VH-VL binders against DNA-3-methyladenine glycosylase 1 (mag1). Designs and how they scored, part 15

Target 1, 206 residues: DNA-3-methyladenine glycosylase 1 (mag1), of Schizosaccharomyces pombe (q92383)
Amino acid sequence: TKAEIHLSGLDENWKRLVKLVGNYRPNRSMEKKEPYEELIRAVASQQLHSKAANAIFNRFKSISNNGQFPTPEEIRDMDFEIMRACGFSARKIDSLKSIAEATISGLIPTKEEAERLSNEELIERLTQIKGIGRWTVEMLLIFSLNRDDVMPADDLSIRNGYRYLHRLPKIPTKMYVLKHSEICAPFRTAAAWYLWKTSKLADYTK
Key: E = the ipSAE of ESMFold2; O = the ipSAE of OpenDDE; V2 = 0.75 times the mean of E and O plus 0.25 times the DockQ between their complexes.

## First folded at step 8 (VH-VL; framework fv_dusigitumab)

Design C01 (at its last look DockQ between E and O 0.50; V2 from the best seeds 0.00; counts 0 for: pae E 6.0 > 2)
Fold by OpenDDE, look of step 10:
Structure C01 (fold): chain C 206 residues (1-206), chain A 124 residues (1-124), chain B 111 residues (1-111)
Amino acid sequence: as target 1 above (206 residues)
Amino acid sequence: QVQLVQSGAEVKKPGASVKVSCKASGYTFTSYDINWVRQATGQGLEWMGWMNPNSGETGYAQKFQGRVTMTRNTSISTAYMELSSLRSEDTAVYYCARGEYDFWSGTDYGMDVWGQGTTVTVSS
Amino acid sequence: QSVLTQPPSVSAAPGQKVTISCSGSSSNIGNDYVSWYQQLPGTAPKLLIYDNNKRPSGIPDRFSGSKSGTSATLGITGLQTGDEADYYCGTWDDSLSAGWVFGGGTKLTVL
């Protein structure tokens, strides 16, 4: 792929990483999910085992009367106890309510509108919502909107990826990641993918 | 070679505690969850809980809540399972098993690497 | 007793095909991926199938998995004497006390 060629051409470290990990296989979203749904998914996954998070999310999806994902209005009006029964914490419920309100007000765009907004615009817009940080938006950009040039620099695994890539004695800062990942453009998402895979490599050490 | 090596057999009296170790090698210890599963003689598999070696986070089966503690030492890539207030019914082979689920891709890799098992015998 | 239900035993001659069923509910098999494990006598379980129908590296294509609704099936073709073992299905149960659940196990005898 163009991404693999670009990354492999950057330097010997990237060349080696691409070779070790193998072919770029991004998880591309083919389903039209609204941004607010993906944000809810992201919130659900916080500080939980992945399977537990998935279970909570699936229970939540099934609450809707019409068998579809709950609408922002339904979420806004949903009883606290129902949401707790799904397994959400009080903190996460507050975030979900905020996401619902933000969607109703138009702050959180539709999928169609989101497709027309830049990464920076979406980050600036969505991080205004309680419980939504830059990392959450970046996950939306990568896994829902299929953006090719996103580097989640705050991600601990990404930072550790650069520790591995550059053979650093300590985990680098976010700023280090941002600086050194500039050359990965316009394929920073692919770069992130490879960095996430570093922890799976046999010679990876913490 | 990816492997999990567990500590040796244990013999305990009722009311005592047992701590089983599971040492990982051949892969990044902190990148996979550790599950604990036990099996009584002639019986099926029983899941006890999971532990995230990176964060130390745990989740236990309800049956073992209050009696089981799962920990790890990342410096030596070793997971531990401690079971207290032992009963005769706790006599079993205890396994550690590596697991992973990717939330974003939805891929469940199951428990793909198992320890050799640790026999724990509880008898008066 | 087990959350997932398996037949206690199945048997067939070498070269034949066998299937092992695993029945659950909407809170487990209905909502999550099924894994299958082989346990040879006196050994630890071994992963055979993950994600309903995927084989780990080293598992021969004689082993197959499928899932439909709240049930899963393990298929073994070209049965060999070395396949004689206990087989377990497993999945994640989506309850408030969420966790892994296993079937009761199926003893496969090669006649």
Scores: ipSAE 0.097, ipTM 0.692, lowest interface PAE 2.6, mean pLDDT 92
Fold by ESMFold2, look of step 8:
Structure C01 (fold): chain C 206 residues (1-206), chain A 124 residues (1-124), chain B 111 residues (1-111)
Amino acid sequence: as target 1 above (206 residues)
Amino acid sequence: QVQLVQSGAEVKKPGASVKVSCKASGYTFTSYDINWVRQATGQGLEWMGWMNPNSGETGYAQKFQGRVTMTRNTSISTAYMELSSLRSEDTAVYYCARGEYDFWSGTDYGMDVWGQGTTVTVSS
Amino acid sequence: QSVLTQPPSVSAAPGQKVTISCSGSSSNIGNDYVSWYQQLPGTAPKLLIYDNNKRPSGIPDRFSGSKSGTSATLGITGLQTGDEADYYCGTWDDSLSAGWVFGGGTKLTVL
């Protein structure tokens, strides 16, 4: 409601988009997860269709002895072939091991600690992990940490969303998105959600 | 407004191929997966595979691997399923169905829009 | 047979409540999200429930879904004769031959 009121009041383009898409209903995870679990989910998704990625992640989640997600120590000590059997590539397995070590060392915070860190602090800290880029951390912020003011400006669907919103002849740069989304603060996550929905609209073109 | 419209009924001999079309309208074709599901008379639903219209990427059920090809033409918002080496057991109604899974939120929207079905009869 | 197990049939009187069960395993219902489909005679399936317990627009709230462990349940209250149909549960199976799996279907009769 607060985000819808803010966005609808920005200009006629945003007012129309909010009306076309309808009520803001964020699809955020309701389950409490540690950041390292979500980063492993992110690694599973790299260069893979979403259902295939989720299957790999679920197979990995299911190998725990006690029915819980593998601990960082269990992942550190896990045999390569066990992770390979889940469907992870060798490069992804290296990333999982790095995530485990980074969690043990404290580079990757607990969820409780992460809730007290700024978006910028988390981005700076977590992008030190090989294979984890800014976009991946922005997904963690939005979907795991429920941050309200995140704009994934280099996301292709977001950039195409602005192309639709502003009726641009070609896909805009991330800098265009950063500049024009400033007015959406402090609800840039809701703005991103609406921009992601543009591809579902009947008059959307690629 | 949102709909999937499939090609008409087909009658084939064993060993032939069939290609079923599925034309999307009322939404952005490239933003949703297309699934193919078949149903033999008096039987349940059997998933055949998915196709991502944006990338052209596919995943086939193991039962159909090597016999099925799923493609699309994005300029006319149309998905295709071709099943080769037809057998009498392939006699069924074939559906296309739109699907979405949001990996990051973990939301599975299921198969929310279905085509009307295409009856394929394989008889000798 | 089907990977997911449903009762072949259920019945109840108009206005009553019925539940339809769907039993799977940890590789499907246990780790993935369940959807439910209604198929009226001679028609394509129609989505009733997605993401275990959510309703698409246009589905009345007398249809409900739930999931516990490796099983799922479709609930229908205020039964109407128009609810006579086949009902299917569906979910993703995470095995190495991954894909959608469906229950065998449940025929609902409103007596």
Scores: ipSAE 0.427, ipTM 0.789, lowest interface PAE 2.6, mean pLDDT 90
ESMFold2 (binder alone), look of step 8: mean pLDDT 91; pTM 0.937
OpenDDE, look of step 8: ipSAE 0.039; ipTM 0.681
ESMFold2, look of step 10: ipSAE 0.057; ipTM 0.618
ESMFold2 (binder alone), look of step 10: mean pLDDT 91; pTM 0.940

## First folded at step 10 (VH-VL; framework fv_dusigitumab)

Design C02 (from C01 with heavy chain D102Y, light chain N31D; at its last look DockQ between E and O 0.02; V2 from the best seeds 0.00; counts 0 for: pae E 13.4 > 2, placed apart)
Fold by ESMFold2, look of step 10:
Structure C02 (fold): chain C 206 residues (1-206), chain A 124 residues (1-124), chain B 111 residues (1-111)
Amino acid sequence: as target 1 above (206 residues)
Amino acid sequence: QVQLVQSGAEVKKPGASVKVSCKASGYTFTSYDINWVRQATGQGLEWMGWMNPNSGETGYAQKFQGRVTMTRNTSISTAYMELSSLRSEDTAVYYCARGEYYFWSGTDYGMDVWGQGTTVTVSS
Amino acid sequence: QSVLTQPPSVSAAPGQKVTISCSGSSSNIGDDYVSWYQQLPGTAPKLLIYDNNKRPSGIPDRFSGSKSGTSATLGITGLQTGDEADYYCGTWDDSLSAGWVFGGGTKLTVL
């Protein structure tokens, strides 16, 4: 792919990583959901193991008796203890309520509207929501909106990926990642995917 | 009102340890890092380390590695800094300060709320 | 022996403007955000400027910050006697000994 060719051509470190991991095959759902649903999925995933986060999200998704994901209005009116029982922290519950209000007000776009907005417009707009950081919006961009040039520099696995890639003595900062990933444009999403895979490599040190 | 209130002054002998407390109020304790900064009389500010109250994760300045321990008790919204093997040059005012920088997020709003300081005197 | 270099003192008359410089390197000011702190005599430091040039609530607009390359500047206009204090710049340094670093401080004297 164009992404693999670009990344392999950057330097010997990237060439080695692409070869060790193999072909770029992102795990993206082909089914599109409304942005608020995907933002809630991303909030559930914040700072948790993927399996724990998935369990929380699935319990939440199953709250509605009609088999549909809870509507923004249902979330706005939902009892705190119901969301707590799913496993959400109080901070995450605040975020879910804020996502619901922002969807009702139109601050969070529909999927149709979101397709017309740039990464930067979405990041600036959506990070104004309490409890929604840049990382959360970047997950929406990558996994829901299929954007090709997103580097989640906040992500600890990405930062550890750069520690591995550049043989650094300690985990680098977000700013290090932002600076050194500039050369990966316009395929920073593919770069992120490879960096996420570094923990699977035999010579990875924890 | 967002506030950090520290424990009282301490007088210690060389070789002892000191543990300073920092109680947070008026905000969600686990949502912000706690930094520890010290200042010897007539000197500038010296960063000692940070602690994430949610996870308990810490990062210590290299100068203090092996002598400093930063902990917390989330049920009472209190952070602690313990400095061991005290020397006369450890005589300083020790501050806790709230940071809106979570190491994994990379966002840095500086140290926006400071405790009143705890004077630690090390003398024989 | 501060990582960030500030002048040890500055002075100006009431009503005038003063600037305080903070010189660093590519591993700190060059790559990261600068904050400024005021320390009045006998008190804890107080945040004046964060994110290079932003003021927290309650800080008057006569305090300003800027950054260019590896240097940062605190500006104070309409100088008042109550501004007599020590001023520190601070930032994250991502070199081998990663952590917060501060300037050595600048003592501001208002005549």
Scores: ipSAE 0.000, ipTM 0.434, lowest interface PAE 13.4, mean pLDDT 84
Fold by OpenDDE, look of step 10:
Formats: C-alpha cells, structure tokens, sequence
Structure C02 (fold): chain C 206 residues (1-206), chain A 124 residues (1-124), chain B 111 residues (1-111)
C-alpha cells in the first residue's frame, strides 16, 4: 500500500518496523454509526479491558425499547440506576448524559455532517463535551470516520511505540511523538497502527 | 516461531477439577488475550472465555460461570484454565488460542495461534 | 444449537469450487467481523479467514471470505484433497452475554 511504501521509506527504524509487523491491515468501519454512539462506546471503554467495556456497552444497547441503540433522548431520560446496573460509573454516566445533550443540541454532528468536517474542526467541536478529550475524538476519526492522517500522540501505547521505534530509554512525551510523526503524513493513521503493534513484537521490552 | 504448547492429557473423576496449562513463546505474552475453546468428540467448537495476560482480567461464557477460572503466570508466559465440578459432559479436547481484540470496534482479528489441544476425560 | 448456522456437510470433486454459508443475527455477524477456521482431522483449528475476507499469511488465495448482512460465506476454489476438513465460522456476539460464538461446523468432503 501507499502507506507502507511511505513509512518504509522514512528511515531504517520505520522500515524495520513495517517489515516486522507486516502488511498494513486497517480496521475500517463500514457501518454507519452515529458519532454519539461511538463516543459512548469510547467512554464505556475508559479504564477497562476492551472486552469488559464491550460487555457494559452491550448491556447498555439492550436497554433500548425498540432493540436499537438508545437515542440521545432516551439516554438523556434514562434512569441513573439503570445505567449503573449496566456497569457504568457515576463519572461515565455523567459523560453519557453530556453526550446525549450535546447530540440533541446539535453540538455532536450526525454521521453525514461529521464526514464534511475536518479533523481539527471535529476535535475543537467535540472536546467541548464533558468527558471527551482529544484522544477520544482522534479514535473516532480513525475508527469511525476512517481518516488517514491522525496521530494520537497522547496515547500511552503510541508513546511506547516510539520508545520502541527509536530505542529510547524512557517513554517519550506527547510532544516528542507529535514532532517525530510529522514525517509520517499523510499516513499518520497507518503509522499509529504500526506503533500500536510494537508491543506485540517478540523483542518488545517494557 | 509463535506457538502455544499445552499440558498433557488428563483423566479425572466426576466432581474433580482439572487445570490445563498453555505456554506461549515467540511473542510478547502480555500483548494478546488467551482464549479457551473446547471440543467434544465429534462435536463443534465451544468458546469458554478469555483472559488478559497483562492485567489478569477475564470474561467467561455464561455456561461456565462459577466453574471455570483462567489465570496466568507472566514470568513463564503461561496461561491456565481450571475447570471444577467436572462432569462426563466435560470430556473434550481443550484448546488455548491467542486472540487480538480491537478496542474501538469491539471486534477481533480472530484466533490466529492455537495450542495443540489437551484431552480431558471425565469418567467414573 | 449453535448460535451461528452452517450446513452440516458439503462435497465436491477436486478442482471444483465450494461455498460454505454461515448465518447469524444482528448481534453477531451483523455487527462484528467474521473469521473462519479450518480443522484437519485430528488437529487443532487453524485460522483461515479473519475480518470477513482477509487471509493470514500462508493461506492461499483459493480461500476467500465474504459477508453480507447477517450472513457470511467461505469460498474455496480449485478444491484439493488436502482441503478435506471441518470448517467453522466464528464471530463476537454483542449480546448480554458477550463472547465468541461459532457455527456448528461444516464437513467438507473431496470426492
């Protein structure tokens, strides 16, 4: 792929990483999920193993009256105790309510509208919501909106990825990642993918 | 070479417990989940649960809740599955399998590495 | 009995094409990626297809996967005697008891 060719051509470190990990296999979303649904999934996933988070999320989905994902209005009006029973913390419930309100007000765009907004616009817009940080929006950009040029620099795994990539004695800062990932453009998403894979390599050391 | 090597065959009586081990090599043990899947003779695959070797977190199929315990020893890259209160119906080949879960989409890339299987026979 | 439904058996002559279907629901195949596993007699399962249609390294392009709605299909072209095995579809089920689910398996016989 163009991304693999670009990254492999950057330097010997990237060339080695691409070779070790293998073919770029992005998990592209083909489903038309609304941004508020994805954001809720993201909130659910915080501080939990992915499968555990998914279990909570699935319980939440099942609360819907019509078998579909709860609407923003349903979430707004949902009982606190019901949400707690799904496994959400009080903090996460507050975030979910905020997401619902933001969706109802139009702050959180529809899928169709989101596709017309730039990465920066979405980041600026969505980070206004309580509990939604830049990293969460970047995940949305990558996995829901299929943007090709996103580097989640604040991601711990990404930072550790660069620790591995550059053989650093300590985990680098977000700023380090931002600086050194500029050359990965316009395929920073692919770069991030490879960095996420570093922890799976045989010679990876924590 | 990436591989999972399981412990040897077990013969148990009803009511007993069995603990199967799965040793990983060729990759970073803590970076992949370990799934356990069993297969009775002439039957299909049955998923039992997953274990995160890094945190020790687990998720079990409802059918095995209360009877199965999945653990690991990270120092020797080994996962364990213990099944208690054994019944004749638990007679099967038990497999460990490496899995990768995509955190955002909630999907897996499949179970790409399998152990050779451990035969567990439960008989009076 | 299995959450995913497969035909119990399929057969074809060497060189022919076969397809194996896997049907589920919106909570599993409808929402998640499907993987396929080949199990040769007396051996452990082997990942054949992941993410609906992707092949792991070492899997020949004779094997293909597709997904549509709540159903998935495994295709095998240029059938060889060595393809005689059991094939299982699998996916994640996003139900109250979330976890992996498998089809009942399909026995492929090469005539």
Amino acid sequence: as target 1 above (206 residues)
Amino acid sequence: QVQLVQSGAEVKKPGASVKVSCKASGYTFTSYDINWVRQATGQGLEWMGWMNPNSGETGYAQKFQGRVTMTRNTSISTAYMELSSLRSEDTAVYYCARGEYYFWSGTDYGMDVWGQGTTVTVSS
Amino acid sequence: QSVLTQPPSVSAAPGQKVTISCSGSSSNIGDDYVSWYQQLPGTAPKLLIYDNNKRPSGIPDRFSGSKSGTSATLGITGLQTGDEADYYCGTWDDSLSAGWVFGGGTKLTVL
Scores: ipSAE 0.030, ipTM 0.609, lowest interface PAE 3.9, mean pLDDT 90
ESMFold2 (binder alone), look of step 10: mean pLDDT 90; pTM 0.935

Design C03 (from C01 with heavy chain D102E T107Y; at its last look DockQ between E and O 0.73; V2 from the best seeds 0.00; counts 0 for: pae E 6.6 > 2)
Fold by ESMFold2, look of step 10:
Structure C03 (fold): chain C 206 residues (1-206), chain A 124 residues (1-124), chain B 111 residues (1-111)
Amino acid sequence: as target 1 above (206 residues)
Amino acid sequence: QVQLVQSGAEVKKPGASVKVSCKASGYTFTSYDINWVRQATGQGLEWMGWMNPNSGETGYAQKFQGRVTMTRNTSISTAYMELSSLRSEDTAVYYCARGEYEFWSGYDYGMDVWGQGTTVTVSS
Amino acid sequence: QSVLTQPPSVSAAPGQKVTISCSGSSSNIGNDYVSWYQQLPGTAPKLLIYDNNKRPSGIPDRFSGSKSGTSATLGITGLQTGDEADYYCGTWDDSLSAGWVFGGGTKLTVL
């Protein structure tokens, strides 16, 4: 609730938004998932409804008899048709193989290593992987690594959240979001959460 | 106030179709999924499927594949469920319910707002 | 035969605590989050608990939820006559026939 106090104190726009949305309720990761598993989950979700993406991901997780997520080595060596049967497209399978190789090579850190790396270090390393952009890494930082100061400035819902917050006539650019979110530090993840919630407000499109 | 208001009760003959409407108010219609759940008299809840009002994407329970169609009209914030080839065992109360899913955390917030229900009676 | 198993009924006196169990499998409760619904006689279901143990706004804190393994529990303390209802657990089942699944319901009677 340090974040709520900070945001509410920034200006009248933030004070109103925090009041309208209510208490900040972050969903911290309860599972000890490795970064490569979360990145594969991200790939599964691309261009799909979230529940369909979860179904693909959970079929993939269930390939192992013991309920453990496939290892990077198992993914590297996994037959294309097994991955296809889970529901992955050929392009997504290529991404999964790339994630596996990057994990084996150490480009994708373990969760233990990732917890010691800065947001910037992780973004720089992980965006080298084909098909993994900055936004995807920012989702990993927020939801898997529980980082408190991440603003996904390219996120359309974040940009539209600033349209609502600042009463703009059009959805602002990522650069507008980067500039205007500086004052939200060190709680930019909470700010992002509130901005994501604007779409649920009754006057969102007004 | 967040509301889902459904169309009125219907009586149908076996083999007919029924289309139930669900009008949303008090929130941004395209920001939440719409689920359809039915309940036969004295029975539990049975999920029929979901529809994403923003994209129009749907997912149907296997039992209803080929018989159910879920649609929407975003200009009037209204979802629809059409069930065809009705049988007497389709006699039930049909509910719409909105849901929210936070993909990255994997958390499903459940079905937080329900319509009042629409009784569909299938009788020869 | 419901995918999630609940006791058909429970009873307790006003002011007492009651728990309602919900048993599932690794493809549902073991892998996804549980929600609980109250259905008062003649009304639509109402969300009581989401995300295993969280209350939506307006639900009093005498309602609680928990999850362990493939089982979930709804707890109700300080029972009131207005709590007489059917209670359902629900979650997403991610087997090949993916979709929402519900328990068969538990009828709570307040003596």
Scores: ipSAE 0.022, ipTM 0.631, lowest interface PAE 6.6, mean pLDDT 87
Fold by OpenDDE, look of step 10:
Structure C03 (fold): chain C 206 residues (1-206), chain A 124 residues (1-124), chain B 111 residues (1-111)
Amino acid sequence: as target 1 above (206 residues)
Amino acid sequence: QVQLVQSGAEVKKPGASVKVSCKASGYTFTSYDINWVRQATGQGLEWMGWMNPNSGETGYAQKFQGRVTMTRNTSISTAYMELSSLRSEDTAVYYCARGEYEFWSGYDYGMDVWGQGTTVTVSS
Amino acid sequence: QSVLTQPPSVSAAPGQKVTISCSGSSSNIGNDYVSWYQQLPGTAPKLLIYDNNKRPSGIPDRFSGSKSGTSATLGITGLQTGDEADYYCGTWDDSLSAGWVFGGGTKLTVL
């Protein structure tokens, strides 16, 4: 792919990483899910193993009477205890309520509208919501909106990825990642993908 | 070479417990989940549960809740599956298998590395 | 009894094409990626297909996978005697009791 060619051509470190990890396999979303659903997914995933988060999320999805994902209005009006029973913490429940309200007010755009907004526009718009940081929006951009040029620099795994890539003695800062990932444009999403894979490599050390 | 090597065959009596080990090599042990799958003679595959070697978190199939315990020793890259209150129906080949799951997209790379299997026989 | 349904057996002559179906529901195949496993007699299962239609390294392109709705299909072209094995589909089930689910397995006989 163009991304692999670009990254492999950057320097010897990237070339080695691309070779070790193998073919780029982007996790493209083919389903049309609304941004508020993906944001809820993001909240569910915080500080949890992926399978545990998924279990909570799936329980939440199943609450709907019509088999569809709960609407923003349903979430707004949902009983706190029901949400707790799904496995959400009180903090996460507050976040879900905020997401619901923001969706109802139009702050969180529809999928169709989101597709017409730039990365920076979405980041600026969605980070106004309590509990939603830049990282969460970047995850939405990558996994829901299939944007090709996103580097989640604040992601701990990404930072550790650069620790590995550049053989650093300690985890680099967000700013370090931002600076050194500029050359990965316009394929920073692919770069992020490879960085996330570094922890899978045999010679990876914490 | 990436591989999982399991402990040897076990013969147990009903009511006893069995603990099977699975040693990983050739990759970062804590970066992949370990699944346990068993197969009775002439039967299909039956998933038992998963274990995250990094955190120790587990998820068990409902059928085995209360009887199965999945653990690990990260210092030796070894996963363990203990099954208690053994019954004749628990006679099977037990496999450990490496897995990866991506939460955001639901991407599932499957169980790409399998142990050679451990035969557990439960008989009076 | 298996959550996913497969035909118990299929057969074909060398060089021919065979397909193995796997049917599930909206809580499993409908929502998650399907993987296929080959199990040769007396051996551990081997990952054959992942993510519906992706082949791991070393798997020849005569093996293919597809998914539509709540069903998946494994295709094998240019059938060889060495393909005689049991084949299992698998996926993650998103029900309240979330976990991996497998098909009942299909025995492929090369005539």
Scores: ipSAE 0.048, ipTM 0.687, lowest interface PAE 3.2, mean pLDDT 91
ESMFold2 (binder alone), look of step 10: mean pLDDT 90; pTM 0.933

